# VHH binders against Origin of replication complex subunit 2 (ORC2): the designs that were tried, part 25

Target 1, 363 residues: Origin of replication complex subunit 2 (ORC2), of Arabidopsis thaliana (Mouse-ear cress) (q38899)
Amino acid sequence: MEDIENIEEDEYGFSRNYFLAKELGGASKRSAHKLSDIHIVDEQELRETASTIEMKHSKEISELMSDYKTMYSKWVFELRCGFGLLMYGFGSKKALVEDFASASLTDYSVVVINGYLPSVNLKQVLLALAELLSELLKCKRKSSGSLSKGQETFPSRSMDDILSFLHGPQSGDKDCFICVVVHNIDGPALRDPESQQTLARLSSCSHIRLVASIDHVNAPLLWDKKMVHKQFNWLWHHVPTFAPYNVEGVFFPLVLAQGSTAQTAKTAAIVLQSLTPNGQNVFKILAEYQLSHPDEDGMPTDDLYSASRERFFVSSQVTLNSHLTEFKDHELVKTKRNSDGQECLNIPLTSDAIRQLLLDLNQ
Short names: E, the ipSAE of ESMFold2; O, the ipSAE of OpenDDE; V2, 0.75 times the mean of E and O plus 0.25 times the DockQ between their complexes.

## First folded at step 9 (VHH; framework vhh_6fv0_2)

Design j03 (from h03 with P104T; at its last look DockQ between E and O 0.33; V2 from the best seeds 0.28)
Fold by ESMFold2, look of step 9:
Structure j03 (fold): chain B 363 residues (1-363), chain A 129 residues (1-129)
Amino acid sequence: as target 1 above (363 residues)
Amino acid sequence: QVQLQESGGGLVQPGGSLRLSCAASGFTFSNYAMYWVRQAPEKGLEWVSTISTGGGSTYYKDSVKGRFTVSRDNAKNTLYLQMNSLKPEDAAQYYCARGYVDETGFYILTKAPSYMDVRGQGTQVTVSS
């Protein structure tokens, strides 16, 4: 599980924000910087800065891309053998994975899931996959009657029924595969256990092959041993690209405390609404504790676990840690040590901003 | 009413070039991946090229890769296909087609024509020799 902890090319959101601030002159100042002191940079400036960095290293990047291209035939073979491909490393992997698909998966039907979008709906993806597979199987049946065409295959079927269809037996003459590409399988709409179990079941379907990317060092905490070894069957490919997150970054705006209290609370509420309901409830426990204990330096992590478990918002420490990682990645929570040396969790917002945030979440 | 209108075809010598256009209306063009497909006489529809919703990713049939360039202008609701080094086997009626994408932003790239929403009359490309 903890093998990802030793990955260089820091992918933490805080490190990205600090780097961008330094590139724009913020870090060269003679003062200690807090997150609240960092100037908010609009998307256009971020895109322009990332493009400049890429141009300065263009020869090294071109050599990397050429090296990755030599591996494409091996990656296709690995997919045909039933492995999932998991792409990790610094920088956006979107362009690399799409180049692989366009160059080497031309014999496959490909479905692309933009996991960085908060609106992803796996039920709709499963329905589309089932319809696509049905069409592909019809194309292999020469001159057959139209007996199944007058009846819609899946309009009211459960996810279990759809997954059973996708796991149907392979034809002996020619295997029929759909390659599912998931950009950011660790994205906000996919982090919940139900979504990850659905993706794991999808990956184990006989007609499905999965290629995915991750950006967060704690992404493996989303998976238990069964999911990794029996369902996803990941082959891990370290593919640092040093490419900017031009598309993915549009959907994860920076949260900087230099804005107004109402703007900060609204931004935080939007981020929280992209998380699972249980994650939102865990955050509410922390927020309410912090409001009721203004003299404390935050809530001890053990107390948050106990309160969350008693309310059935988490079933294990691993589940809580996944929520805490999401909070830290979005800069909603920071760690501190209290006077007893315990690690405590703190929401770096004013009491007024936290109250506004709770009102926005409750409507 | 969803409408797709192809234009820009014509007669060209082998090795020549043409630029096809597809004017789209009646839907939010920028929300859809778009396809170029073609049909030679007495053949089925053949996938030629795909372009993503923002134009950042392009895909080509192997036989046209390096010769054809797909592009789009989402402000003008127009899809383009620049065809260079044309060969006699490229002669066909060319159609643009709207792809499948739903509100969640996932999309399907397939050679199966049932996912390609062809609506126009197409534009004829003829390569003489």
Scores: ipSAE 0.458, ipTM 0.687, lowest interface PAE 1.3, mean pLDDT 74
Fold by OpenDDE, look of step 9:
Structure j03 (fold): chain B 363 residues (1-363), chain A 129 residues (1-129)
Amino acid sequence: as target 1 above (363 residues)
Amino acid sequence: QVQLQESGGGLVQPGGSLRLSCAASGFTFSNYAMYWVRQAPEKGLEWVSTISTGGGSTYYKDSVKGRFTVSRDNAKNTLYLQMNSLKPEDAAQYYCARGYVDETGFYILTKAPSYMDVRGQGTQVTVSS
């Protein structure tokens, strides 16, 4: 019994030291250099250069990953015991967590939330989880010969009602849970107290198990004691991967690249990649239209709505306007009035840049 | 229009191999988790395999684990299922299906066939000596 307590203290101590070390390492000298003085290397050059950077210590990293794989069974057990898993350490943990899910969570449904995206909607997540759970429970009942009670509809239910459904005893099967994987629970869209509280409540639901990653040193500050110990019930796993933040980092708009038309396209790509799939799709419609109509002032907003609605990328004008606001805020789209007085949307990029952007979005 | 078209089915002997393909069109393929499901005669639809949007996560039914491999080429909008060491019990109509993704971009990996929104016409796999 004494040995288990000491391991937990050491893990907590190490976790604390990791974050402290990151804080202390981050006290880099406030370089008086204005961000404007940073010659932002062309992203292409950076990518090319990054692609040429031989991963130092590839063997050691491989061994490390192999070692982590030996812990997968333990992690599954911890989830079954009702703990949340918090993955922390230097480097992207996305691949590791995905490998874990693929290798070890095959008996469970897994919902993956990309928390590094700016457009995460937790209400929609909860709805989807409720629907998923309902379907899973129905499938189990059919196999047991029990008459399926009526289709529970969730769209009109409150978040509290949905959480109650996710928490309530549905089947008596203690092993019936959905695993929710959150890449970067400390992501920008999830940092607000309300979002964190919702996630904490979600994590406390009997039919939910949470696996989350963090990259920010201050991520623990997002949680109070109740959230940590009673709701999330985190087991901290130090899993430095030393993997580049290729996916997570892309969403940090290098705001500073005031550079060339090419830089603008890349910046646009980064921003677009940070958008929801529907947002990207709406943008693609606009981009395709502009490429097909190079002599026009842009796509009429009404036409974009119609096209987006027809393809089920937007459900309402409000939804489209939300996307457009985001596009405008990021200067991805400009508004012009055509000769008929209609509001038209155009992408302030060359056709070649738009083509490249579309290619990048399709990768 | 969203379309899924399966191909690659056929007659194979026990222990043989097949590679199924599913061509996707009418949607952004890379945004969706994809599924293989199958239906044997007089049996219900059963889940076979799931692959995440980027292909980084793969799931398999226990009975096919180690024998089947799901993969995807997002550039080609194509889903694959490599089936090795085929058994008579693997004989079924195989369907490609699109997984759920919400407007925020999260996706679901599930074993529940009912949670799939679109499926193809299927391809027949027959395993006979």
Scores: ipSAE 0.069, ipTM 0.503, lowest interface PAE 1.4, mean pLDDT 81
ESMFold2 (binder alone), look of step 9: mean pLDDT 80; pTM 0.813

Design j04 (from h03 with E103S P104S; at its last look DockQ between E and O 0.34; V2 from the best seeds 0.35)
Fold by ESMFold2, look of step 9:
Structure j04 (fold): chain B 363 residues (1-363), chain A 129 residues (1-129)
Amino acid sequence: as target 1 above (363 residues)
Amino acid sequence: QVQLQESGGGLVQPGGSLRLSCAASGFTFSNYAMYWVRQAPEKGLEWVSTISTGGGSTYYKDSVKGRFTVSRDNAKNTLYLQMNSLKPEDAAQYYCARGYVDSSGFYILTKAPSYMDVRGQGTQVTVSS
């Protein structure tokens, strides 16, 4: 069986299945509810347990989904009135929100932002929205406007100019809207204040309607009063699905942990303990650097090599690169370039989570 | 130089199957949502299917739901359309397309083909009776 063999050889799949088992365990009282009570088990056993939980409740889940479908017309009306829709509740809401979009937003153009991905770039989203709106407005104008003149040059425009275009006046007899769906507006790539302010401004644009999901109980802490009451204008919909995070979990297993600093650090410590002692020590150097330099965007790779070499954790650049590849495969580090063009490495955890991780790793 | 090369079309009887392929080059394929569009004789372009950058979300025109399956292999820079239970109405020139903007972390679900960057010659699907 190819699926069984792939799972047995996929260390990333093991980490993903551990997080999925914890999420599914939250749907069953027989499953452990905290990390310290969960022992490492075979991936096939975790699959079987998850399948059993899903099968046991499948009728109730189907009825629940059918009930949500009866609400779709109300949700469309709320969007047309200018409210944002915020979907919360246990379980992945991705399938529910996508079903809503495909079934009830068929007359709209929809842009789906996968907030669970680290690669989300809101500037690119705004550029795509501006281009899409420009095409939709041209298609709505059947009278001869000059359509042969050049398309607007959005890539050179500031984000303020793009947002002004998206907030432009409605034309013609019918309003022109783009619905923006944000899976996990509380996702790791979107949690910074600049991203949230951009999303709030986007939600207030006259041509834009917003539907979003959240999974973290502290997600409302991302927003001030203006963002909530004047920009997002959320209507909160409790829509527990109890669905697994199959897609979200593949890309960000750590984000689907219970979200506490201690739980995130504990999960990362378990992954680190599967690595060689020298690999663990290289990671500790990076972690300590990041804690002592909170103003920097990470540690330059050359500095990590020098520090690791001085402490005899690596013998060559090739050895360091092997550890870095393993860290990236487990999503323990991210790379980017600083203003000088140097490759820098950072741990995508808060300073408090990194401190807890170092404590757990030394235990 | 962005290139899209469609293949896998041909003549098939009603109820038959075809698998279309689209080989992509000249851009970072995994950063773009991909689309299938088709054009029947003397008709405009018609949206058929959309797949997200990672393949985690797929969308279909109502008339092909349950019969067509879109997929992608980002390691091979290839987009696929498995077409089952083909009907005479499905006969058309099929094109793959991408959006015009790098869409890392998002994708666009629209029926407006003018937003879709069609660059190849397409591949002909003919359904005989």
Scores: ipSAE 0.505, ipTM 0.733, lowest interface PAE 1.2, mean pLDDT 75
Fold by OpenDDE, look of step 9:
Structure j04 (fold): chain B 363 residues (1-363), chain A 129 residues (1-129)
Amino acid sequence: as target 1 above (363 residues)
Amino acid sequence: QVQLQESGGGLVQPGGSLRLSCAASGFTFSNYAMYWVRQAPEKGLEWVSTISTGGGSTYYKDSVKGRFTVSRDNAKNTLYLQMNSLKPEDAAQYYCARGYVDSSGFYILTKAPSYMDVRGQGTQVTVSS
């Protein structure tokens, strides 16, 4: 009977010693190290170093992933029951959710939203969902011999109208829904109350099922009681993966630290990679122009619009301005007036840096 | 110009294998979900497989599940379809198609062939004894 008591004291002793060691660790000189003094290791060096880091506990992680896979059928069932799935835990959940979707959501259309991106437009998502649903419903009707009612056009409809359509009368097929996967529903572009409310409304639609991940401990603060219980109807799944945040972490605006021209280019690449494909393409136009015209003050904004429109990267001046705002916010582009008084856009990078940036974007 | 070029089709016996390739050009391949669709004679266009932008998610028609494998090499701008255990009913013109991507960067994985914006010229797969 005596031997069992001694094991409990040792576990308590280790935790106490860890905390005591932290407390007895003297007045940690407030490292007056200004964030500016943090030699931001070259991303390439970081990536290279990260690639050399042997994944600790690879076996255990693999086992964990295998265990999660056994839950996929349950998750599908929960979705069919009308619940939203909220994936939380330490590590990137992107690969897990993608594996789940690939393995288990094959019977459904899946819309994937990269919520960690700064450029998420929920209106466009809703439009796409409406169009997708309309098409799915048409296909089902054709198979049932029912006459195709007219092509519902959605571009001119309000968000409310679109949501109403997505909520529309459950066609007798309870299994007719679109899965919406949101990587990082707590992402920077989705954190605003309006976006969250839109997502909550979307989740409550009869033809929508939501699978979302969160990485922030405070993510639940984004939701009120109604959103949680009546709209999202979350089932919480604790699924720590311990996977690195290779994709999600890249989109943290690395404050363009005053680092070397090379560092600035890399930072720019990271930011650009976080942009929409169209945003990247618009930037590429600008970059190519600047490389082709090194002696000019930059590309005239009107020319960029024309070129972007011609290539269907932008549909309107408003869309271009949105991209430009983003570029400016990230200091990817500066504005200068040329000798003719025209506003010109330039990338504050060397030609070599721009070339490298373009290479990185094309990878 | 956006181009998709399929290759790898041919005549194969039942139970045989083919590997289709689709070379993509004129767009950022890695930003798009990609699709395989097929059209048999006197039949409509049917969905075969979808692969996500990064290749992490793959979808298959039930009839080809376990026999076909879609993959992509984003560095080579190439989409692949490994077809094993081919059946006569698999005989069709196979097309590579680009999936819809919104300006916001979200993408759609769907079985609906109409949600594809660009497709190649196709490659003929014939399955005959």
Scores: ipSAE 0.206, ipTM 0.507, lowest interface PAE 0.9, mean pLDDT 81
ESMFold2 (binder alone), look of step 9: mean pLDDT 80; pTM 0.826

Design j05 (from h03 with G99A P104T; at its last look DockQ between E and O 0.28; V2 from the best seeds 0.00; counts 0 for: pae E 7.9 > 2)
Fold by OpenDDE, look of step 9:
Structure j05 (fold): chain B 363 residues (1-363), chain A 129 residues (1-129)
Amino acid sequence: as target 1 above (363 residues)
Amino acid sequence: QVQLQESGGGLVQPGGSLRLSCAASGFTFSNYAMYWVRQAPEKGLEWVSTISTGGGSTYYKDSVKGRFTVSRDNAKNTLYLQMNSLKPEDAAQYYCARAYVDETGFYILTKAPSYMDVRGQGTQVTVSS
């Protein structure tokens, strides 16, 4: 009994020290250098250069990953015990966590939330989880010969009702849970207190197990004591990977890319890559339209809605407006009124830039 | 209309190989993670493999790991499953399925059969001596 307590204290101590070290290491000398003095390297050059950077210590990293793999069984056990797993450390943890889930959680449904994305709708996540759980429960009931009670429809239910459902009657089957993987629970779209509270509530549901990663040193500040100990019930796992943040970092507008039309296209590509597939598809419709109609003021908003709806990229005008807001916020789209007074959407890029952008999005 | 069409199934001997293909149409293939799932006789639908949108990430059921390889050609809108060292236990109807992606871009990594929005008609894989 004494040995288990000492391991927890050491892990807690290490986690604290990691964040402290990161905080202390961040007191780098206020470089008196103005951001304006930073020669903005062309993103392409950066990417090319980054692609040529031979990963130093590849062998050691591989060994490290192998070592982590030996802990997968432990992690599964911890999840079964009702703990949440919090993955922290230097480097992208996305590949590691997904490898863990794919290798060791094959008996469970694993839902992945990309928390590093700017647009995460937790209500939709909850709905999907509820539907998934309902199906899982139905499948179990069919196997037990119990009459399928009616299709519980969730779309009209409140978040609280959905969470209540996910908490479910403790079916005596402790192994009936859905694993929710959250890449960057400290992501920009999830940082708000409401989102964190929702995630905390979700994590406390009997049929949910949470695996989350963090990259920000201040991520723990998002949680109060109740959230940490009673809701998330985090076990901290220090798992530095030293992997580049290729996916997570793409969403950070390189503030430095204020440069040339080409830079704008690249920036646009980065932003678009950060959007949902549906968001990207909506943008593609707009882009294709603009390329096909170079002499027009842009695509009428109503036409975009119709086209997007027809292709099932949007379900409502509200959804489209959400995408458009995002496009506008990122200056990917401008609004202009045509001669008929209709609101038209225009991408402020050259046709060549748009073509290149579409090519990049299709890669 | 969203369509998935599997092909490449057949009869093989134990230890043999097959390559399944899935032709996708009616949607932007590159925007969706894709699944292979299978259903053996008298068994439920089971997850076999997942591949990410760009193909950079692949996931496998433990029982097929090292033997099966999922790949995709987004330019051809085609999903592949290379199956090597086939075992009698691998005999099943194999389906290609599109991962559900909500408006927020979350997806299901494992146990995809319970949350698949679109799947093909399947292709039969038989493993017999």
Scores: ipSAE 0.101, ipTM 0.426, lowest interface PAE 1.3, mean pLDDT 80
Fold by ESMFold2, look of step 9:
Structure j05 (fold): chain B 363 residues (1-363), chain A 129 residues (1-129)
Amino acid sequence: as target 1 above (363 residues)
Amino acid sequence: QVQLQESGGGLVQPGGSLRLSCAASGFTFSNYAMYWVRQAPEKGLEWVSTISTGGGSTYYKDSVKGRFTVSRDNAKNTLYLQMNSLKPEDAAQYYCARAYVDETGFYILTKAPSYMDVRGQGTQVTVSS
């Protein structure tokens, strides 16, 4: 039978590592020579090849970044017209978007949200935006310096009250805007529908302009037609950078390795906490099955679907496959065929690590 | 305890140069964007520059662009401000600051000094007219 694993990987999205490996290729090119010839010639060829690739790669990246800089004035104009800017493409866009903000958004107050962090709290961000706008409106009226006293917090305001303040009327002859930059609007702490609805409402506020980046090909599935057409008003900008995810990658380990049961389980729990509650519950079904069937080579995919559907964690096979794709992208599960030819899923952790993981998730 | 200690200020003639340093302790320096702010007598705090967590992006107030350079050494937990072509208008007490409440995953790049965590005593820069 066909390799279901490869078909499912292509159908339901791409991981950062999967996408990178596919783009660069994985084909081996090799020729054999005498051992002494291979050792000496191979080293010299490797040095020259590495230098050549690094030099051309560096030059191409520099030219690409310079081309993006020529677009900054157009991006500012699009923001002034009320569009949201959505940056997509391979590689980290963090440095590009921050350079755009520093070079071209000097007339705005700029707030950066690191959406790749699991600690992001949108209510606290909205409170900070409201306080910033209040300071800007006072400074505009007084035509004088900033507030002299320390910070003041407005913790009692509801989310709706904060958004109403941010949507307030522009006054005077000059408009007052805050540009909000969201690195990874599709990030783990932001993927849930309530967070996305909050971001859409924020984007429609009169004092707010939004610039965001995405890295997941399925990010548009987060938005309904109202959010896209009436609130975000996205202009899509393809801006591949090929830059490494140095900061973003620190918070999302790509490989789970055995070593310490408690540490391995905590690493996996952090990854799982970045998923939706239904995705976490689907994973728990698989984990519990694997613990209760230690001599089996995993749980059949059809059985996982049936169990997940009966508990209302998924509504369709497509929804389950979306969760499975996320699990595979984070290396939380592996696929193989059992002795009967059925596709089975297993968690590549020891039983002790899985037990600890379930304890950590239930805290 | 979070501590920021500024140094390197002094008296300089117009057109001169100074290099300010800020030693950080009590927190993971590499996880925070850092700011330079200044305060002239009888005036409020004024934002001067920002540097990203890795040092890859720098931001400057228009009046200091091309004259000031911000940098950081995350291995030594130290922030720097190289100030060239100093003007009498640059005379102020200079402070370093870290991003306020970076635990919530946001920071303010410009225009809001009250959201910058200023903790040190600062270092005085005096330019003789």
Scores: ipSAE 0.013, ipTM 0.437, lowest interface PAE 7.9, mean pLDDT 72
ESMFold2 (binder alone), look of step 9: mean pLDDT 83; pTM 0.840

